VHH binders against Oxidoreductase NAD-binding domain-containing protein 1 (Oxnad1). Designs and how they scored, part 5

Target 1, 295 residues: Oxidoreductase NAD-binding domain-containing protein 1 (Oxnad1), of Mus musculus (Mouse) (q8ve38)
Amino acid sequence: AVCTQAASWGLKASTLRHLTLASIIKSRRKTDHLERTASVLRREVMAAAKVCEITHESPSVKSLRLLVADKDFSFKAGQWVDFFIPGVSVVGGFSICSSPQRLERDRIIELAVKYADHPPAVWVHNKCTLDSEVALRVGGEFFFDPQPTDAPRNLILIAGGVGINPLLSILRHSADLHRDHADKGRSYEIGTVKLFYSAKNTSELLFKKDILDLVHEFPEKISCSFHVTKQTAQISAELKPYVTDGRITEKEIRDHISAETLFYVCGPPPMTDFFSKHLESCHVPKEHICFEKWW

## First folded at step 20 (VHH)

Design w2 (from v6 with Q110T)
Fold by ESMFold2, fold request of step 22:
Structure w2 (fold): chain B 295 residues (1-295), chain A 124 residues (1-124)
Amino acid sequence: as target 1 above (295 residues)
Amino acid sequence: ELQLVESGGGLVQAGGSLTVSCAASGFTFDDYDMGWSRQAPGKERELVAGISYGGDTYYADTVKGRFTISRDNAKNTLYLQMNSLKPEDTAMYYCAAREGEFDWFIEGYTFQYWGQGTQVTVSG
């Protein structure tokens, strides 16, 4: 295994050689990200990225903001990155939760990483510091990338757990499209977007303020429904109108079925399978149902 | 200290039924996913049934329709009702637990705690 694409990456050659060799040797593990996604399309660009902000999203989830100066680096809302860490042989896979426009404007992408006994996650939680440098490569076929001439579509986003991450990217992209449409030009005219987001309790719902800010900015276009399956603590007054005890119901989802509606489902496999099966049984065309399994 | 104690194993004839149970202590039972795995001589452990903290169930194809997992949160007890038993079901049956994360049972997640097991032998 020799570093054959070092000149196309933004990292210095010695870092790229070490990272590439270790990644190639250990990518044969069937449980790692590269092996599980070996057949998924990747962009060819490898880009250097620098950690410019680290925050807590929850007791178990840290957010990274990454500066990616390379102008050739781009992504579509819903996609992930291969996450290459110097000195860590296992390559991470993390969905991007920021919008493509945020990258265009600020050269920033945001990742939210749940702690797990998995080397890239351990590195993010225990070793990562400001100015840490990693390499990124975009992958994934789960995305929303409408073109200006495409028919208007309504979106239903169904998230469970960290499945919120790619759907938050799509939600933020949708808000960007609404802002762009309010300005005259060649913007895509997106329809309504509703997020159904399920977690064990309200403390496990990530990005609550970010999501509600978008709902309040576009109250006629963006809405959300938070579903908690085992709530124990008191719910704040601001959050209460959006929270329902119990699972997201088939009836709620069925009420949104139309020829103009696209469904994006991301979460644990049994949830994703459940909603995909339900939508197909209601004769939603397969091409209008997009799903991704993360856990 | 978390403890899982299985009971109810024994010898049963093919086509018969048996219920095994698992008494749990030392944790908030209703916050945990629970499962039954089995190990036959010379084979690896196989998850045969699971139940999430919210009651969602999983069954391996080899037992689906014959086995029923259930939990009694008031008694901190997990059950596996085994019907239409076959000689192939002969194994040590282990109770297992993990902290629940999703209302859905996730087959691929590992279990943190295991009992000592109870032997089920099916003759016939």
Scores: ipSAE 0.493, ipTM 0.785, lowest interface PAE 2.1, mean pLDDT 86
Fold by ESMFold2, look of step 21:
Structure w2 (fold): chain B 295 residues (1-295), chain A 124 residues (1-124)
Amino acid sequence: as target 1 above (295 residues)
Amino acid sequence: ELQLVESGGGLVQAGGSLTVSCAASGFTFDDYDMGWSRQAPGKERELVAGISYGGDTYYADTVKGRFTISRDNAKNTLYLQMNSLKPEDTAMYYCAAREGEFDWFIEGYTFQYWGQGTQVTVSG
């Protein structure tokens, strides 16, 4: 598909206003996403975006690549977008799974959307085509955005289900930071990153190849642990070293506690509550524990 | 194909106890989240208790500490033990099932299959 540059998008201001007015006014009254996040900080204005690639991550998950030519559009790794679709009154809320540097370099963000009986998800799966236009507004206080002079931190990322999406953004951002620092020491020196990712079985783990590629690029800095709770099929040789049967345990997480470690937890509310409370009971400062609930 | 059959309902004095059960067939019971919902006359159906395929439990605030959900995967049976019953617990109790996605029970997820219900009446 075609990712067309800024001049084309600059002429879309009237489309953005039309899209924004119709969708926003109707959505503010009855949207679950907007109601759930009413107090969360957002950018005040929207950016137009165009679908430039659609791929299948699994039978139930589609990935969209969106071209966002507006140079003022930016986000921090872990954030989500309000997703405004012409003719759909419900506003979507989707975590960005690509890195901020990918946006800086290519003006592209990536969303991964699981099928659900939810109008924005239905639109993504059943009606969205290449060159479809939407509007985006960045929001969320769940992010990792270190400054060059900040103390180095290790990251522990704990994902369940669609909670992988914002954590993949953080993981990719972490890899970008490692590349930037190794190049000439120009940016933040990030510590190690370990992803704990839980699912029912290996077929429900998304982005396995993408995650392992990052592990293999930075084997001394990035690692992952896949946890499957009801695996029945044989696990491939490539995955087997990374897969553990059962839940992510408190002991595994406890082994990583230190003053330099930040914890990012995203998944089903009971999982997020469980790990957040466990870390607090182990005296991890609350400011070192970040969590986000999606379902 | 899938069948959920509740039993064990009846009339109970306030403060008493009752166990309802749900026999399941036509699916791999071990792969499903299970739940009990209730509906009193004139009210909306509400989730009372749930249990994930991995055994994680959920209870509504109105029953927490009084009700216990459990499952016996060998018998394909779901149970709800109800203690310290109140007149407000009077309702039709429905067994429900959904495909398990997480071994954590998520109260906001909808159920795919429902039984016909068993009546529990608590005399006041």
Scores: ipSAE 0.481, ipTM 0.771, lowest interface PAE 2.0, mean pLDDT 85
Fold by OpenDDE, fold request of step 22:
Structure w2 (fold): chain B 295 residues (1-295), chain A 124 residues (1-124)
Amino acid sequence: as target 1 above (295 residues)
Amino acid sequence: ELQLVESGGGLVQAGGSLTVSCAASGFTFDDYDMGWSRQAPGKERELVAGISYGGDTYYADTVKGRFTISRDNAKNTLYLQMNSLKPEDTAMYYCAAREGEFDWFIEGYTFQYWGQGTQVTVSG
């Protein structure tokens, strides 16, 4: 009588560790550019564009040069584009950092795009190549577009991070106006332009060389001040004369207030609010204060 | 590895005070924005207070004038002093970190790293 001891294989209940998918409630940054700018005026022209150059401006920012062949496509310095990518359902919004004259001359626009968890930005950084095709539509009310009959104005440009993009367009446009006045005798004469540009460190300051080239070309008309808030690395000898450790101060801005001076502010929302309120408190007319918040 | 470890939670009576702390390790603390978020039962997680690497502070309207966020970079520690506590302040409090971009605290930016949380319970 062979007692076959039935070994009861106790099925160890594998405790399914419920990986509680902590739903990373990604606070939906209202990242939809079209929703955020639904009330903002746009041009009717939708133009095809082709990527003709890609540059790494910083560890987190890529610039694109795009060929826009459509002659009806135009913009004012400081405006942005709706950025339509084939196969991507989300529309991007990117400020133009090139001048209007560059488009007229070469049919080129330039965009600088910071990396973000946003499908258009992801596409620019990870999928965009030379000869990629997109569609563009111009929009925005933040711009500098002086007419020949307008009074001469001085400009103070206050930039934070990627907020430099529309202000660089304005700076480049101002340089083009100086050149045109010198060479062609245009009726409009722009005053002085000063850029205050803030970033965490010098590596995050975009287009430093291009800005300095304009300062060197027009030393009596264009100036810049770079402000860094967390610089650890050595600053190059070339940049050192233009770099200040710390924030842009209220006093530095206040010292440039005059009846002929226009102020353009573009940066993170707290910075934009800070300087806009400061200028208002100094009794600068609201029509002389232009600001755009980026997010 | 980046770690955030909260402490100091507990039971407190309404009108009382409590300080929670977050010990940070595995990253350059002084280059990061820090924050406190809380999650009450059945509610979404909400930002309570934030502090940039430059020391700029943010507070939710619900805690303004009662809570104080501070940081000690030498100790790699974040603090939240909570005064005049209310039953509605009962929540799990989470320490959060993100790489700082500006010396301004930007409310709309997301945090990248989170602690396990410390429970704060305010009895009525």
Scores: ipSAE 0.848, ipTM 0.925, lowest interface PAE 0.6, mean pLDDT 92
Fold by ESMFold2, fold request of step 22:
Structure w2 (fold): chain B 295 residues (1-295), chain A 124 residues (1-124)
Amino acid sequence: as target 1 above (295 residues)
Amino acid sequence: ELQLVESGGGLVQAGGSLTVSCAASGFTFDDYDMGWSRQAPGKERELVAGISYGGDTYYADTVKGRFTISRDNAKNTLYLQMNSLKPEDTAMYYCAAREGEFDWFIEGYTFQYWGQGTQVTVSG
């Protein structure tokens, strides 16, 4: 199941930081994952994981399903993993796009990795195979983890590009919470969830079927709006009712402001800054605005 | 073959104005983010302005309010209008391009392609 050698592959952050500076020269980013997140809390557990499924989510994005047998490994919806690859000195940082309940039930987490000239991404796209072994450590302060006694909240999720990954985890968790409330009683009573998801065109929108399946399962609780900024191809009939040309607008977001609404924003820094500033100017409390930059 | 050719550099008095241009060929210009970076002797290269495929702009604090980046997609040309020039603006100015992913300009992303540069010299 899980190789014990994977569990022993821990590396010091300072050693990894030194080596990763050279790899940044060719990537679309100026700094590496460990340097950007050096002050962010990590779980203590370093867990071995094995690749059990690989799918092509888009021409540029591969999805990995990882089996994580260690029962002490856990995460909150929206968090990422440090991704340690044997033989690759640069440590990856990838948001988990599956729900915590999927891990509890099946010991599976899912990562979606966009191709980039960045050693962990290159490994995922060019070297990774079924049964490949890696080590994982959970980190991140961008998450949705309500307790059963918390007040009901509505969620507005605002995604740009691959910023969908942590928000898909939150959306899936929200669906799990709706199922739990209907089935188990006394669980957290989540309100409505609406996803606003922007990309260049419909082919760059990830997880369209997964998202629409959740909308169709909970049509009065979960909704989505896809926004495309440079669409050239025809939009399929199934997708067309959910697609708007142009950016996500301030007015669309403003219409959902209430004391009971939480906002989760993940995407390019200028988009995240734009919506965070707008929400603050509309007097949304800072504790109701959660954002993650992927720069 | 992707090609970026800068022009319009030269000597200008402090307080003066100058426009540099970058002619682009060999790619679908309006799908690309474009930028201007500069490098003075002994200094690191600095991104001074950028523009996304959707027209969103970025300016470094050192040039904000003085420089204007623009693009003409019909002519496959990128421009940098430089006003109120200072001796500190003296540098080689490079045109740069990268495939556009978002209609927001991302300052932290690197460029894939570079021109040979055009010299701008600002005198006292």
Scores: ipSAE 0.432, ipTM 0.749, lowest interface PAE 2.5, mean pLDDT 86

Design w2 (from v6 with Q110T)
Fold by OpenDDE, look of step 20:
Structure w2 (fold): chain B 295 residues (1-295), chain A 124 residues (1-124)
Amino acid sequence: as target 1 above (295 residues)
Amino acid sequence: ELQLVESGGGLVQAGGSLTVSCAASGFTFDDYDMGWSRQAPGKERELVAGISYGGDTYYADTVKGRFTISRDNAKNTLYLQMNSLKPEDTAMYYCAAREGEFDWFIEGYTFQYWGQGTQVTVSG
């Protein structure tokens, strides 16, 4: 009886050390608007809009007026829209530069779009025509929406380039609030509004006429300072009193710090970060500092 | 024609220093944002440092505190001083230019013009 001892060769399970390839997830710069704003609140309403006017504001910027018939469509001054174009897979994100009251009155919103190598921007510049149809959804947490019972606030608006768009909406809304208060007596009483707006030169200052018209309409309430960093051409006599050579300075902003003052900053990321940090360093409450990075 | 010509690349030991230069011609240099990008073998091109026409500077985290970008507008020349060089800094370094829009350097904006590059090799 030959007891064949079956030598159970215990195959030592070689622990395959899963080299967790730490995939260096290169943080793909979220270049997509939807990706960048995925955590940002949006309204549920998606509205059809029709292009009713196109204006060249600068060599690189086109403004669109869009008719939005849907009465459930609304926005707060400073917000943006998801911009859906039929046949374009990429969704644009564009700040609204018109006031909420203009939408209520005329069912019009205004967008200013800078040319970029971005399909929605390319479409606006090269393919958009009168009567073009798009869809819009409002989003963004950068806004000014005071209630009638709120305490009066002063506004300091700091704009760089196309960052003027949401701030122009706020400025226009502020003007509407002044008008309403004068007419109805029961509306929010807004304090003073001062716009600091920086561009390379006066030709790149968007909506400068509209801004000055508001300053002239409300000289005691609305003011502006245009800052140009590379002005070579002669400045018109009309603009000259409002134009300063150089960037917006920390001192200019600091001089307007008060307990009642809200700051809205929108521009290139370095600029936005610069002023946000400066305001914080001056012990301005964080809740009084609103900023949006323009990309 | 717009031209960017890099120079100053070479072999350097780890811990050493090197300055690369870019001579610019054919455009108004002081109206342009400038940058240095690098490309290592098998890697994507990455922005190393940038300087706006207004002198605002940007540095990638990998080179902060070691590299200094500067410009001499009178000479139409861009510089990158590289200190404390590491083997991982080995790359082709490219000078880049774009028309400046702001006196702020915006990292996310693309450059329009590129040089041919200068090779920097750091030996361990």
Scores: ipSAE 0.740, ipTM 0.880, lowest interface PAE 0.8, mean pLDDT 91
Fold by ESMFold2, fold request of step 22:
Structure w2 (fold): chain B 295 residues (1-295), chain A 124 residues (1-124)
Amino acid sequence: as target 1 above (295 residues)
Amino acid sequence: ELQLVESGGGLVQAGGSLTVSCAASGFTFDDYDMGWSRQAPGKERELVAGISYGGDTYYADTVKGRFTISRDNAKNTLYLQMNSLKPEDTAMYYCAAREGEFDWFIEGYTFQYWGQGTQVTVSG
């Protein structure tokens, strides 16, 4: 599930997803030319991007902010990019962790890249500098993109390890929707959102401050539960109310099942299989369960 | 210095049982995923069982229901209990380790360290 495996799998997954998506679209679009054309356009768009900020999210994870000036570049919360580096033949695949509104407002996307012995990850960690230029292409079927007239939905987000990245994008998008509805009154009315985020220990939980800032901004609408499986250090007073020892349990997830709830699961394959199977066995409709695997 | 030392191999009759062990030293055993792989003459090495730092287990289809992997973190020891042994289980059995990242065992991940192996021969 490290960036090297994700990037290698991402290149193969991008190829596989292209073939799978094309097959699905052709099956649906035997008579719908416009839907086919719209999908082809977005898959063929490559946008130039410039690195405008580099930070360390953890000892092993670097965050990049990328300026993408092309106004036709867009994505849906949860999607990833193909990451084309000049002079590097291997194409990276990285989930976008920023919200679509951040792109619309500032022309910025954020990527968080875990170090791995894999050319795109090595480049991000060892070669990338401010003003470095790359090219991006959006892909992925894992996203949350409600329209203003869609029924209100509650979200349960289940993240394991590096699987937090696309779910952070969805969480930030959810917060944007709450702000838009409160301020503008004409956007989608999202329900409650709860993030279950599992890692080995608290130092492996990425984006803790960013997540808690959203919880504190919308305490009646956004909540989180951090689950650590092998915590050895003391937990700070600020984190302690949100941390549980052990795995995310089936019971915790079952308590949130309703007809109005959508589930987004991203993490290592056995975790995504476990929760997807459990939700299906509890009669959650398949269209309400979205998952993405990282190997 | 990280060391993995297998023991407990030997000759056993078809249908019999055998337990192999792996003594580990030189690292924090509790933080590691562990596995057993085997290699028969002329064949490629095959992962037969794995166990994450948190105890989640994996078994190859060829051994599922017959083999049991376990670990004793107090003794820094990994075990493989092999029941209902078949002649095709004859192989050199290797202990393997990698730093654990997830409480779930991931079959496709590469192991960082390997033992020298213990021979299991099933007659019959």
Scores: ipSAE 0.477, ipTM 0.769, lowest interface PAE 2.2, mean pLDDT 84
Fold by OpenDDE, look of step 21:
Structure w2 (fold): chain B 295 residues (1-295), chain A 124 residues (1-124)
Amino acid sequence: as target 1 above (295 residues)
Amino acid sequence: ELQLVESGGGLVQAGGSLTVSCAASGFTFDDYDMGWSRQAPGKERELVAGISYGGDTYYADTVKGRFTISRDNAKNTLYLQMNSLKPEDTAMYYCAAREGEFDWFIEGYTFQYWGQGTQVTVSG
């Protein structure tokens, strides 16, 4: 009686670890710059650029100075660049914060890039070094490019956060126009320029020194108002006269409305929409309102 | 450690009202943007309402005029008052937080922290 012990091979139920692929449904931020700007005009020229300086403007923002040797490369104050990085499939979109005249003089453009979970931004913050090479293509319809024959205009610049970048380009360009007019007498005569710039606190105000330097250089022509919404630290004596606690108000903007005033608004989408609608409600002509939503 | 704990979910009839709450701890609540997202079965998670650290509010079109987001900074608590509830509002509701960068609520910015959620069921 051969007791065939049936070895019950206990099928160890392989616990299928349901890897709950927590599909991080990354809400597809329409983060693709090319998709968002597909209808926006671009220049044909694609130029190589080399990083020649990197600066930490804030804990979250790095500025790049790029040497652009190509003489056919040019931009208007307020425009952005398609930012092509070798080995990165995603194209960045970054506003130029330097003036057109600086490019002409020094072949330098400046970009300020905020950290984001976006491959180009990640590259700028984590991988970009001196002498890194990239390619640039200029685009955008948000710009200030007065011609010598144009009527004098006053500018109101309304910036929020990193939205300062294109407006800083415009501000710097305005300063260059003042210099040129003083020196050559035949250049475009720009009116007054006032910058309203809002951030969480004074540490998040980008380029505040550069802005103040321009105000001090042209005290009768250029002015600024910094608005901070969550300031806890003591404000320096130098900065204090220019800082207001709270948001930029509708009243502050309304007080500067005139037939000759152009408005440039760049910031978070809710801010941009708020001021654009306000200006329209004040019967400012649409052609005098330029806005760009910064994401 | 940062914690978000939702409460107040339950079963409610269509047309009814419900308030869900989120208790926040382990961070400076008044420096953060807060939000409510929901996920229905078989659907993607969607932002329902948001409130900036400055009190700016956002609402999805599907809930606009029916839902109210509010915060009590003294209590470190986020609220979502839901009125005129519909069967389509049936979902797991998640409290979310992110460090505030601007006093405007930016819909496109991602949240960094999430609660475990509270179930809201609306019967037809």
Scores: ipSAE 0.770, ipTM 0.893, lowest interface PAE 0.7, mean pLDDT 91
Fold by OpenDDE, fold request of step 22:
Structure w2 (fold): chain B 295 residues (1-295), chain A 124 residues (1-124)
Amino acid sequence: as target 1 above (295 residues)
Amino acid sequence: ELQLVESGGGLVQAGGSLTVSCAASGFTFDDYDMGWSRQAPGKERELVAGISYGGDTYYADTVKGRFTISRDNAKNTLYLQMNSLKPEDTAMYYCAAREGEFDWFIEGYTFQYWGQGTQVTVSG
């Protein structure tokens, strides 16, 4: 009687690892920079650039200084660059935060790039090193480029977060114009410049030192007001005189309306829309309102 | 660990009202933007309403005037009051969170964290 031991093949329950199909919620295809700016004028010059300095401006923002040797490369304060990275198919769009005069003098441009799930931004934060090479092309219609014969203008700059970048370029350019006017007497005579800059907290305010240095250099011509909406940490004694808790108010902006005042607004889309509409409602001429939506 | 737990879903008649809630834990709720997204069968997930850490609100055009998003920071809870419900509002409703950058609610920003969802069914 051959007891055929029926080998009970224990069906190992294949743990169907529920591949949680992380449904790649295809985030609405953030229209790439090129698509968003397809109608925006660009300069023809494509220039090679080399990264010569990297700085952490905030926990989420890195600044790059790039050497641009090509003498035909130029920009107006407030413009951006198409940022071409070798091996990255997606073209970045980054505002220039340095002044045109710095490029002329030092052949340097400065970009501040916030971390984002965007290949160029990821590259800047994770792969970019000193001596990295990229290509740049200037574009954008958001700029301040007064000519020596132009009437003096006052500037109100309204910045939100990384929207400070093009406005910092304008602010730095304004300081350069003040210097040039003092030294040469033949340059454009700029009026007063006031920066309103909003962020979540003081740590997210970019270029605070640089901004304050300009205020201190030109106390009668340049001023700033930092606005923080969620400050929990103690504010330093140096920053405290310039920091206000809360939003930039309509009244604060309205108080600076004049026939000679130009307004530049750059920040998150709701903020930009809010101030643009407010200025329009105050009967500020549209040609005196420049705005760029940061995406 | 960051957790979002939705509740309050169910069956409701057309024209009825329903409130869904999201209990948040494992993060500083007051520093986050919150949102409700929904996904109907065979459709893409869509943002329904958002609220910034500063209390700025956003509503999709499809729900504007009918839905109200609110938050109770003391309870770490997000709410969506849904009034005048329609059959087309039938969907899985998901609570979402992201670290807030601005006191403004920015529609184009992506959420980082999601709940498991609560089913809302509106009968015609």
Scores: ipSAE 0.849, ipTM 0.925, lowest interface PAE 0.6, mean pLDDT 92

